# VH-VL binders against Cysteine desulfuration protein SufE (sufE), part 11

Target 1, 144 residues: Cysteine desulfuration protein SufE (sufE), of Wigglesworthia glossinidia brevipalpis (q8d2j8)
Amino acid sequence: MNKFIKKINFIKNFSSCENWEEKYLYIIELGNKLSPFPEKFRKNSNLIPGCQNDSWIYLIYENTKKIKFYGDSNSLIVKGLIAIIFILHEDLKLSEILTFDVKPYFNKLSLTNYLTPSRVQGLSSISKFIKKSARCLLIKEKIL
Below, E stands for the ipSAE of ESMFold2; O stands for the ipSAE of OpenDDE; V2 stands for 0.75 times the mean of E and O plus 0.25 times the DockQ between their complexes.

## First folded at step 8 (VH-VL; framework fv_cilgavimab)

Design v5 (from t16 with light chain T59R S99D; at its last look DockQ between E and O 0.74; V2 from the best seeds 0.00; counts 0 for: pae E 9.8 > 2)
Fold by OpenDDE, look of step 8:
Structure v5 (fold): chain C 144 residues (1-144), chain A 121 residues (1-121), chain B 112 residues (1-112)
Amino acid sequence: as target 1 above (144 residues)
Amino acid sequence: EVQLVESGGGLVKPGGSLRLSCAASGFTFSYAWMSWVRQAPGKGLEWVGRIKSKVDGGTTDYAAPVKGRFTISRDDSKNTLYLQMNSLKTEDTAVYYCTTEYYWSGYFDYWGQGTLVTVSS
Amino acid sequence: DIVMTQSPDSLAVSLGERATINCKSSQSVLYSENNKNYLAWYQQKPGQPPKLLMYWASRRESGVPDRFSGSGSGAEFTLTISSLQAEDVAIYYCQQYYDTPTFGGGTKVEIK
């Protein structure tokens, strides 16, 4: 339901940004494309620990075996970062999410090069939270 | 071209108040983190405080010596940064610079010319 | 707060000679996750505001001459002017932005 650009196009677009200002604005833009976060999912159990700003993530496993990603944050930049992480996880199976590493992509795109340590840590926290959520879904769906 | 122009400096007695302004242009102000850095006459640089962009929560941080006395605010519609200084002390005497830390880095890429604040009886 | 210590306080160097300024942080400003040193250098000439010279310890700001170089990692850093020019007379400051920003005490560079 997220109106995200495809991963390959995201990589191209992000790489084409000429400076960090453009990257910053692009990240904000991506965040604004997140699907509305259902209020019923805004619970402490979906609150991402380790983020500077309150942020939430929730995964839904659809009947078609497609994963729907919901994310939100009180920070627009964090929303954008969440969007990027969702884009990177596109078309992955739940089982694949458990082993998927976003770090190579962050490095390749130099996404973390200009972030404060706390923001970098936030990205890691988001990634870990997604894996945890995926694991829970696997158990819930009796796949694992 | 990035421009930062400080104003509002002057002579004030101890215990007095002063409000500094920084007019910004040449960049997307609303997305920038902004800081105040001061320099006492003949001394080094001292970070005073920061205000983050709205997209990052718009929160403020202050150096210990000014906490509770100084307040940083911003008006994005006017591209202006403010420093409200209350309960001024003689040791607050300094040139006050407004600076950008536009990106999430924390280093100061652009500086104004500064405005002098003199606290003296 | 991270304390930044610069040495020497002042340095006199002949024109065309190498100038070396050291900066030490009370704790490492290297972030392991991205392997970046959160350290910047500034130049301040008399009557002027500081000017950013270097960031991430070794990255020159746009317009900064090649004779300026930054090195070091962790808690020990060095700013080097390979061949001192007359226009390089200034006070130089290091600054960490790993945590709450703090500056070194500055190093005055003069012509010998």
Scores: ipSAE 0.020, ipTM 0.694, lowest interface PAE 5.3, mean pLDDT 91
Fold by ESMFold2, look of step 8:
Structure v5 (fold): chain C 144 residues (1-144), chain A 121 residues (1-121), chain B 112 residues (1-112)
Amino acid sequence: as target 1 above (144 residues)
Amino acid sequence: EVQLVESGGGLVKPGGSLRLSCAASGFTFSYAWMSWVRQAPGKGLEWVGRIKSKVDGGTTDYAAPVKGRFTISRDDSKNTLYLQMNSLKTEDTAVYYCTTEYYWSGYFDYWGQGTLVTVSS
Amino acid sequence: DIVMTQSPDSLAVSLGERATINCKSSQSVLYSENNKNYLAWYQQKPGQPPKLLMYWASRRESGVPDRFSGSGSGAEFTLTISSLQAEDVAIYYCQQYYDTPTFGGGTKVEIK
């Protein structure tokens, strides 16, 4: 299980890259640090709608306060973007994920300056999918 | 220094086929999105299609006039971009340029010198 | 596809004088979520391939002289050459990259 980098260290490391090639390689490296995606959960129900690259996200609740994020994509750069989104959700409770907005972070880092409109919308779709998954997990815990 | 060198142009009859190559150097080819842009003699520029880096899934996009007839491919081990042109028409007559698209930005920062394709009876 | 229209088709300008080239898009190329205009300009000198001049509507590519400037937003854009030089004789193209790339028809700049 690979260890995720803390949010503050991500912001410092990304901001210290001198050019877009260094930022691009760093994004890919972050994706490579994601835990292997469990093949059991590589299903259409975990496929993110509205993304041009096939991308999967699965959330599992390990206890009342700890959430494990799994993510994968057939694009290494998109997989890296998913990893960044996971870093931004670090230490959030399930209830906090429901209202969290990643857009201010992407704007501060100027990431969206280099993305097409459809790719910016794709990041929104990823965020919405995480919220939907968090709601489903909350309902499951209440039922159980 | 970035270099893009096209080859494979020539004279071909309507309905024929031709394969263009673009040899790339001076940058990390495997991370680049690559495009073909054409220019009919005395006319303006027209985007033909693109191939994304393998890192981004390696997928292709085509302009409507060439979709189904042209195929873009790449060989990252040889730093080479290809354009397979089938069912050629006289309106395909143009200089064909190999271009780079800076990461996922959408504009074309480096251009080759072009190779002329003439489609005529 | 987004249609790009350039005006004029050709322009004759005296050395040292100002040249102004217009570009219109059939829809806005400003994306509200990142506030960026997805527009580029290219210069094509006789017998040469096109060369990138500007991107994001107003940002000069490295090595482009500061006599070249870009302005406009949304659906209307302008390329200005503040003091025309002999080496600026070329055809200039605008290009949108908001969606499937499309180019304007070109504007030929000549010395009067």
Scores: ipSAE 0.007, ipTM 0.624, lowest interface PAE 9.8, mean pLDDT 85
ESMFold2 (binder alone), look of step 8: mean pLDDT 93; pTM 0.947

Design v6 (at its last look DockQ between E and O 0.83; V2 from the best seeds 0.00; counts 0 for: pae E 11.7 > 2)
Fold by OpenDDE, look of step 8:
Order: C-alpha cells, then structure tokens, then sequence
Structure v6 (fold): chain C 144 residues (1-144), chain A 123 residues (1-123), chain B 112 residues (1-112)
C-alpha cells in the first residue's frame, strides 16, 4: 500500500515549497513512498512507452472496489512523478480515471515549467498508460 | 560559491588519449546534470556531451563528432566529472569547459562554467 | 539537431547606442505545454568562459544589467543592449536547450 498523503495536502505542501529545489526534493521524497513494485508485475506489458527512463505501472482492482496503484522507475524523479500522478488519482473510480485530466493539476503546480520537454512528455505517457490500464480493468471486471 | 575546476589538458598526438577532470564544489553535485562544452581556438562553443544525475538515470549523451571516442563519467563521492578522450583528432583541439546543465536549483541551461582546460592535438 | 543561426557575425556600435543581435533556430524551441522558449544567451569576453545572460529567452540572469533584454518566441529571437557600454564588448552566443544543446555561431560586438 502506497503511503501517500491526501491530494489536498500534497497540493498545499507542494505549493508551500520556496523554490524548485525544494519541490524537486519533495518529489523525490514522494517517490520513495511508493509501495514496493512486485517483480511479477515488472513485465514489458507494464512498461510505460515513451518514458525517458524505464518505468512500470500496474493497477489492481480489489474486491472492495478499491484501485491499488503500483509504480516504479529507474529514475528517482520519475518515481516521484508517478507518485504525484497516483496521488491525483486517489479515490477515483475506474470509470472516472478514463476521463480524468491531470493537466489542470500540472498547470496548477507549474510542474511542467521545470522539466525538460521529454520529461513532460513522460508525464503524459504515464497518464495515458494509467487510463489504458483502467480501461483494461473495466473490461476484465465486466464493468464495460 | 559554485566552483568548477578543469584539469588534465595538454598536448597529445593524433590517435592519443587524454582524460580530463572537473572538480566541483559549492553545490550538491550528485543532483546536477553535468556537461562538457568545448571551444576551438578562435571558434564558437560546441556542446560535447552530458551525464545526467543518478536521480535522473545517470545516462550519457554525446555530440555526433565525439560519439564512440569520448566517454563521460562521474564520481559523486568525489564531486568529480570526467571526460575520457580516445582516438583524438586535430579537430578536437579546444578549450574544454565543464558546466552545470541542470540542477534542481537552476534551469536547463548552462549556468555555471569552469575556466576551461586546453587540449591540443598535434603531430 | 536544432541548428542555431546568429546574425550578424560582427557588430560595431557606438557607445550609448543600441545593439541588436538576432538568433534563429531551425525549428521552434517553444514548448506548447508550458509556453516557454528553451533559449539562452551567453556573453564571453576574451580569456574567460561564457557567462549566462538570459534564459527562457527573456529572463535576465541575476546580476545582469537592465540594458540587456531578450525577446522573441518560437524560432526567432533577439538580444538587445539598449545602451552599449565599454564593458559589453564581447562575443554573444544563443543556445537552445529544447533538445540536444546547440549554440549559435556567435556575434562579436565591438565599439564603433
């Protein structure tokens, strides 16, 4: 289980950072709070295409109808970015994930202002991958 | 105060090898992307290559003219950047600068530069 | 690689007059996602390493005098020295960091 703070608290904390250096370190810290990525899920099918560093995401739909997010990357900063995206998706239903737009939050956080274009593209790739995974789960669970 | 100090430059014959070092201080070196930029005598600036921070994967990129001949590495425990130059050519003659390309406290441009070290490749 | 082209190669300007340096990129260095131009300007004096003057096309580095300004967007950029001072004699370089870093050929600014 990911040990993340709530979305609202994340936004507050991130916004309170004095500069990009602090934000950067905070992002890394969030990445370190990711649940250990099960090696059984470290498959090519869970490899995020278009990411600058090898990164993996896997979603599990539990019997309680709760979505469990797993993510990992060979980049610590990307791990943190994955954590942020997971935080933003908290408490969303699978169906809601399909239409959820992370871009307004990225803009609000000004996150894209401090990243290379390729890294920003990586964020988009992560978001798209999550939607794809959610869609697959919906089909698997016979919700769609 | 950020300081970058290059060393290891000198005269070398074509086909020879040389290893440059860049000693960094005044910032958290391990979080910085470091680059080498060179300048031939009386010429403009040319990016040589970079090495990313371990946090960002620690990967390297090289300019086409040096790819396969030059290798960039770093020792974070020593706050040192290296440029291993093999199969040197006369056109590699230049002042070589080490620079900070990306640091979490700065943007993606070259904000800090060393004084440079001269490499002369001549028969 | 993105090719950077500066003009002119050299510029002679009287003290107190305006100096204008142009820089063109072979493709846009404006990133649509953040609306930022990944373009920097440097000043290099003889025997010295380059010094950062401007980043994000128009943001002055700390300590850079107000007479220096950057403008432009996309693939066309300009560095302006509103009133040339003696200490401004140098070679100026533009550089994009949108992709693999590349520099312009430089513009030598001299006093007329």
Amino acid sequence: as target 1 above (144 residues)
Amino acid sequence: EVQLVESGGGLVKPGGSLRLSCAASGFTFSYAWMSWVRQAPGKGLEWVGRIKSKVDGGTTDYAAPVKGRFTISRDDSKNTLYLQMNSLKTEDTAVYYCTTEYYYGSDLYFDYWGQGTLVTVSS
Amino acid sequence: DIVMTQSPDSLAVSLGERATINCKSSQSVLYSENNKNYLAWYQQKPGQPPKLLMYWASTRESGVPDRFSGSGSGAEFTLTISSLQAEDVAIYYCQQYYSTPTFGGGTKVEIK
Scores: ipSAE 0.056, ipTM 0.719, lowest interface PAE 4.1, mean pLDDT 90
Fold by ESMFold2, look of step 8:
Structure v6 (fold): chain C 144 residues (1-144), chain A 123 residues (1-123), chain B 112 residues (1-112)
Amino acid sequence: as target 1 above (144 residues)
Amino acid sequence: EVQLVESGGGLVKPGGSLRLSCAASGFTFSYAWMSWVRQAPGKGLEWVGRIKSKVDGGTTDYAAPVKGRFTISRDDSKNTLYLQMNSLKTEDTAVYYCTTEYYYGSDLYFDYWGQGTLVTVSS
Amino acid sequence: DIVMTQSPDSLAVSLGERATINCKSSQSVLYSENNKNYLAWYQQKPGQPPKLLMYWASTRESGVPDRFSGSGSGAEFTLTISSLQAEDVAIYYCQQYYSTPTFGGGTKVEIK
C-alpha cells in the first residue's frame, strides 16, 4: 500500500478523468509538482536524445537506498509525461528499475492513444534514459 | 460554435510580403495546435506549417517550399493566428486556410477549417 | 516526407451505388507501439473548405452519415460510400498525420 501510494493515486485519478482534455490537464498538473531541476545538472550529458523539446533527467541517491528523480522540459506536456514515468518508477531499487517495464501501465491507461508518434517515441526515450542512468549509478556504487 | 476567420489576403507582386490573420472563437485557443493549409486554384491541399500550443513548447514546423520565407506566430490573448509571408513567389498563389490540428487532447487531425483567404502573387 | 497517392483520380458512380476510394502511403502510418493508423479523410464540396470525415483511419467524425466508412491499415486505406447520395458529390482527400502532414492528390466523385 505504502510503497505504491503515489502510483495507486495516479492510476485512480487518471482513470477517473472523463475525457482527454481532463487527462491532458492532469498530466500538466503532475509535471508542475516535480521538484525543481537543479541548474548544475542542466547539461548535455543529462539531455534526453531525440526529443523535439529539450528535456533533462538526472538520478541520484538521496538517502540510504532511496533514489531521487529529477526531470524537466521546456514543454509542459512533456514535463508531465516525465512526472508520470517517475511516479511509475518511485520506490523501485536500482535492480528493479533496470528490468521495469512501463508498457503494461501505458496500455492499461490508454496513455498513448492520444499522442503523436514523436510523443510516443519520447516516452520510450525517457524510459531508456532512466535505465541508462540507473546503470551509471550501479557502476558508481560498485566503485565506492 | 467553433469559428475560424482568415483575413489579409490580396494581390501582391513577386518578392513582396503579406501578413494573414486568423481570428478564432468557440474553443480554448491556447490549447490548440494551429496550422495553415493552402490550395492553389484547381489543385489539391498542401500543408504549409503549424505552431504548437504553449504546453507543447510553442514551436513551429514548416513545409519545405516555404521554410525560411514564412513565419507562423500566435497571440493567445487575442485568440489570433498569424502567417507572415515574405519573398512571395507566383507558386504561392492559393487560398490559405486556417485550421486546428491537435485539439482537446485528441491526436493530430484537421477538424475545423476557416473559409480561406485568397493570396494572388502576380506581376 | 510521406507521399500519399489516391486512386482513382475521378470516379463516376450511379446514385445509390457503392463508391470506393483508395489511398496508399509511401511508408506505414501505423505506429506499432499504440496500434493506431495516423490517417484521416476529408470531403471538399465545390466552393467550400474541406470537412473532416474520418480519423484514425476508421473513426467517423460526429455528424458524418453511417454510409461513410474507412478501412485499411499500415500503408493502404479505403474510404467507402455504401450508397451514394447527391450531396456526396465532392473531392475526397486522404491525409497522414504520422509525421509532417501530407495530403493525397484527391479523388473527384461524380454522379454517373
Scores: ipSAE 0.000, ipTM 0.614, lowest interface PAE 11.7, mean pLDDT 85
ESMFold2 (binder alone), look of step 8: mean pLDDT 93; pTM 0.934

## First folded at step 9 (VH-VL; framework fv_cilgavimab)

Design w1 (from t16 with heavy chain K54N V55I; at its last look DockQ between E and O 0.05; V2 from the best seeds 0.00; counts 0 for: pae E 11.3 > 2, placed apart)
Fold by OpenDDE, look of step 9:
Structure w1 (fold): chain C 144 residues (1-144), chain A 121 residues (1-121), chain B 112 residues (1-112)
Amino acid sequence: as target 1 above (144 residues)
Amino acid sequence: EVQLVESGGGLVKPGGSLRLSCAASGFTFSYAWMSWVRQAPGKGLEWVGRIKSNIDGGTTDYAAPVKGRFTISRDDSKNTLYLQMNSLKTEDTAVYYCTTEYYWSGYFDYWGQGTLVTVSS
Amino acid sequence: DIVMTQSPDSLAVSLGERATINCKSSQSVLYSENNKNYLAWYQQKPGQPPKLLMYWASTRESGVPDRFSGSGSGAEFTLTISSLQAEDVAIYYCQQYYSTPTFGGGTKVEIK
């Protein structure tokens, strides 16, 4: 599965970047750590609406109650952003995902400072899609 | 040091074609969004079009006046940006600047010296 | 496309005096989600390409003297040269990058 750095360490590392270029490269690096996206999940139902680039997200709820996050994009930058979002959702229960807000973290890290409006919107879309997916899983598992 | 060097400008007749090149150095070209901006003699600046980095999908956007006639491309292996101009019009006469966009910001942080394209009968 | 309008078209200012250039956009270039103004300023001297002065409306590009400052938000912006120097003679352009890039018509700044 995804071999991401822990949230707290991500925040430290990102905050220690000297400039936006360094942040940019770090984002790309994180994207490259995404697990391969299974082609069987590359369906329209998993396509994130509102992104500049085609992007997909799929969540699997394991019997162990662990959530596996799969994400991919035609943009390497977006892949990195997806990775960040996944990092921020680490160790959350499905029910907690429904109320989790990534925006405070984005603001704290100044992650959106250099993004186009459409790219910022894309981040919001990704977050919303994850919530939607989590809700579906809760229903499927008869938790909700 | 970032350097952008345009070439390929010259005199061409209306209806003709011309290909401009921009040689880039001093930065990771493959990550950069690149744009062309032109300036008619004694006039203001006009955005022509852009090409995003391949890691961002490599998509292109064009200004309405040049859409369908101009094509922007890039060769990352050569650190070169191109502007293929077809069906040239007199109003296309301008100095054409190659520019970098600060990652995905959309403002133009570096500019070449420009190359003059003159379309005249 | 967002239309950018600059005023005045030309400005003559005495050395050491303040120069003020205005730029208006046909719609707001402030994005509410990040509270950033997608507005840049450029300086173009004769025979030279444009040079970036400001981005995000008020952030100076590296190497730009402190006498240059940008202000404004939404659809109205101002570039100010607090004390005009001889080397500041140029045409100045605003540019929005909220959507498809568009430039203002430029303001020519000369010494009075």
Scores: ipSAE 0.568, ipTM 0.872, lowest interface PAE 1.0, mean pLDDT 94
Fold by ESMFold2, look of step 9:
Structure w1 (fold): chain C 144 residues (1-144), chain A 121 residues (1-121), chain B 112 residues (1-112)
Amino acid sequence: as target 1 above (144 residues)
Amino acid sequence: EVQLVESGGGLVKPGGSLRLSCAASGFTFSYAWMSWVRQAPGKGLEWVGRIKSNIDGGTTDYAAPVKGRFTISRDDSKNTLYLQMNSLKTEDTAVYYCTTEYYWSGYFDYWGQGTLVTVSS
Amino acid sequence: DIVMTQSPDSLAVSLGERATINCKSSQSVLYSENNKNYLAWYQQKPGQPPKLLMYWASTRESGVPDRFSGSGSGAEFTLTISSLQAEDVAIYYCQQYYSTPTFGGGTKVEIK
C-alpha cells in the first residue's frame, strides 16, 4: 500500500477541479471531514497566533508510533486549509515534520491564487505552529 | 516538454560497479518520486527501485534482487537522479530506464530512452 | 510480490479490427477503502521506451486516443483497442502498484 494515499488523492482531486468554485467547495469538504476537535484541547495555548480567524491545532500520539493532528477554525475555508496541510503531513514522524516544506505543494497547485491575502499570510502561521507543536512533542520525549 | 536522459551505461565484469545518471528537464523535478525500471534484452519490464521527493523524506525502496547492492540518490539542484550499482551480476544486464512517479501513485508517467548495462564475464 | 500474468503472449490483428489484451494479478489490486484498482497499462513501440497509456485500470492518460479503453476490477483486467491502427503495433504491459510494482510479461500486438 502507498503510505501517502490521502496526499495522492488530494493532489489529483484538487487538480481535477475546473474552476475556483469547485476548488473552494472541495477545500470546505476536506475541512468538514476533520475529526472533531476535542474540547479539552480548545485552549489559548493551542490557538494559532497571527491568524485572523480563531484556529486551533493540537498534535498528540494516538498510539506508540502514529501522530494525530487535530485542527479547527471558526472559518470553513481556513478549516479546509488546515485539513490540506494535515494531508500533506500524512505519515511523517516528528523529526520529518520539523523540516517539511508545504510550499512546493502550494506552488504546484497554485493554491494561493484562490485565497484572500489574509488566508495566504495565515498559511505561514499554520505551518510555523505545527513545527512548534512537533518540537514540543520531541522535547517531551527527551530526544532533543 | 518532459525529458529524461540516462547515461553511464556500459560493459562491466561480474562483481564490478557502475553509476548511472538521469538528467531531467521540463517538469518540477523536486516534486517527483523517481524510479529506475530495467528491461533485459528481449524480456519484460522490472522495477528496480524508487526515491521519494526530498520534501516526503527522500527515502528509497528497492526490489528484492537489488537490495543491498544498488543505491538510488538524487540531486534536486542539478535535476539529476542517480543509480549506483555494486556487486553486479550477469542477470543485471538490461536497459535501465529513468522514470517518474510524478503523482506519487506507483505508476510511471514519464520514461527516458534508457541506457544499456552489460554484465559479462 | 504480486505476480501479473498477461494473455495472449502475442496477438495478430487486422487493421481496423479490435484487439483485446488480458491481465490477471495473483491477488486483488482493488483497495476497498478508496475503491481504486491499482493497475496501469503501458505501450512500448519497437525501439522506444514504454509509454503510460492508462492508470487506475480505466483512466486514459492525456493524449492517448479514445480507441484505447481499460476495464476490469480486482484481479482481472482488459485493455481494448477498438480499431487497430498501424501506429499501435507494440508490446503492451500491465503493471500493478498496489504494492511493490510488478509488470506482466507483455503482449505483442502485430498487424495480420
Scores: ipSAE 0.008, ipTM 0.582, lowest interface PAE 11.3, mean pLDDT 85
ESMFold2 (binder alone), look of step 9: mean pLDDT 93; pTM 0.948

Design w2 (from v3 with heavy chain V55Y; at its last look DockQ between E and O 0.86; V2 from the best seeds 0.00; counts 0 for: pae E 8.6 > 2)
Fold by OpenDDE, look of step 9:
Structure w2 (fold): chain C 144 residues (1-144), chain A 121 residues (1-121), chain B 112 residues (1-112)
Amino acid sequence: as target 1 above (144 residues)
Amino acid sequence: EVQLVESGGGLVKPGGSLRLSCAASGFTFSYAWMSWVRQAPGKGLEWVGRIKSKYDGGTTDYAAPVKGRFTISRDDSKNTLYLQMNSLKTEDTAVYYCTTEYYLSGYFDYWGQGTLVTVSS
Amino acid sequence: DIVMTQSPDSLAVSLGERATINCKSSQSVLYSENNKNYLAWYQQKPGQPPKLLMYWASTRESGVPDRFSGSGSGAEFTLTISSLQAEDVAIYYCQQYYSTPTFGGGTKVEIK
């Protein structure tokens, strides 16, 4: 299970970074806190389309109604970005994920100010993929 | 203080090979995207290629004119960037600059003094 | 690749007067998602490597005098030296990093 900082504390910490370099390092640190990605989930179906680096995301809906987020990438910075996105989705129900928008947070944090267009697109792709995955889980669980 | 010091330039005949080095200091080299930019005598600037950091996959990109002939590599343990130039052409004659890219941004914030490569028969 | 075009090729300006350099890109280098212009300006003095002046079209690099300013958005950009100084004699280049990096042809700024 991912042991991430709480969303509110993440926002505070990220906002307290003095410059982009510090933010960059913090992102890398967050990426390193991702739970190991099970190889059984490393399938094409879990490959995020439109990401500059091969990246995978898999969601598990536990019997306790908790969502476990698994993510990995060939890029450590992308792993960090995945971690951020996971943090932003904390405590959300599957149904809430479908309508959750990460963009306001990205803007608030100025996260996309120093990224290439492709990396920004990657963030969008990750978010979309999570929504897709959540929808699939809702269907599977006969909630939708 | 960031320092980039290029070396390895010189005179070479067409079809020859040359390897340039760039010694970096004053920053965490392993985090940086690194590029080569060249400037022919009396001409403008031309991007040659880049290598991303290992944290970004460590991939390389090349300009069309040098693709297949030039190879960019890095040794993070030595804080050194390399440019292997094969099948050199007269039009490759230029001062070659080692540059850092500001992390994931893509602009060149630091430049070395450059090393001159002259390709001539 | 995005083609960068600078104008004029050369500019002679009296000391203390305004110098204006234009740069056009063949396509927009403004990314709508983050509303950032992926455009940089460089100064190159004789016998020296280029020096970064501006990034994100209008943000001055540390140590760059206030008389330098960048403006523009999309595909048209301008570098302005409000009061030309003797040490400003150089060739100036614009560069886009929206995609594969490309430079303008440069503008030589001289004292009139």
Scores: ipSAE 0.737, ipTM 0.914, lowest interface PAE 0.8, mean pLDDT 95
Fold by ESMFold2, look of step 9:
Structure w2 (fold): chain C 144 residues (1-144), chain A 121 residues (1-121), chain B 112 residues (1-112)
Amino acid sequence: as target 1 above (144 residues)
Amino acid sequence: EVQLVESGGGLVKPGGSLRLSCAASGFTFSYAWMSWVRQAPGKGLEWVGRIKSKYDGGTTDYAAPVKGRFTISRDDSKNTLYLQMNSLKTEDTAVYYCTTEYYLSGYFDYWGQGTLVTVSS
Amino acid sequence: DIVMTQSPDSLAVSLGERATINCKSSQSVLYSENNKNYLAWYQQKPGQPPKLLMYWASTRESGVPDRFSGSGSGAEFTLTISSLQAEDVAIYYCQQYYSTPTFGGGTKVEIK
């Protein structure tokens, strides 16, 4: 599955960075590769609570029964962190997203070792919001 | 070699204004968080404020004693950090250091030599 | 703001002997989710700007001799100079970066 190739490429590239400055720039690069956030979804209901930067996430089913993740932030670093979390969730089923733990990947990548407490909490808030969004989408699809 | 060179210090009367600058070289200035730290003569260190990189929103934070009176700005095209000090008080007398913060971390890895600001009648 | 308290204010130590500097914070600077202590140490020699010695409580900055070590966690920290050298005469500051940066009052280290 494409998930394996995309996720493994990310892990390889991030791990190959020699220092935090290179990792920082790579995080920004990943954020810049996110699809444009549709303005019609830029609503308070999609705003991540507990983030010091304005950040939005929206999950939607597309025609191929694939979950599409949209994300944006007014901070390029936070936008990059959102992109990383999306890569880690790529090709998961809704039920798998509900139980998926990003912490082993954060540990492997040493993402939190050099971040302020507010940034570490921001990553947790993003992950929790994705689970909430997936739970809401699962309820809607079961009703439908 | 990383270099931070402060300038613009001097003698100013209470209520006056002064603008400090810090010329940076030896690193990619636009990616760095930058701070001002001051040290009153014979006293310890006090953080004044910071400005984040444009990649992290470009926003500023200030210590309570200077909030509303001091303004930090940066010009990434000139690799220069600025501190505009208004409504100066005698308690603002200090050596002012320009310093870098390791990205998202908040400790100060490089320091300039400092510039002395004296606020006296 | 988190208040940082250093002790002693000054310390006289014989050349080659161990110097111990203490730093206490008014709140824990350990963030449990990443298990990191947000504490740094600086050295300031007479007439010079401060120089970073240590961050994350116990990680030495590049070029800092291994006679400098940091220990402690939460709200209590120690900087140790295992064998004092003449060039170590300085004022040492702790600093927390858990929140708004604040510094300790400094500890002056002198040769006895």
Scores: ipSAE 0.008, ipTM 0.664, lowest interface PAE 8.6, mean pLDDT 86
ESMFold2 (binder alone), look of step 9: mean pLDDT 94; pTM 0.949

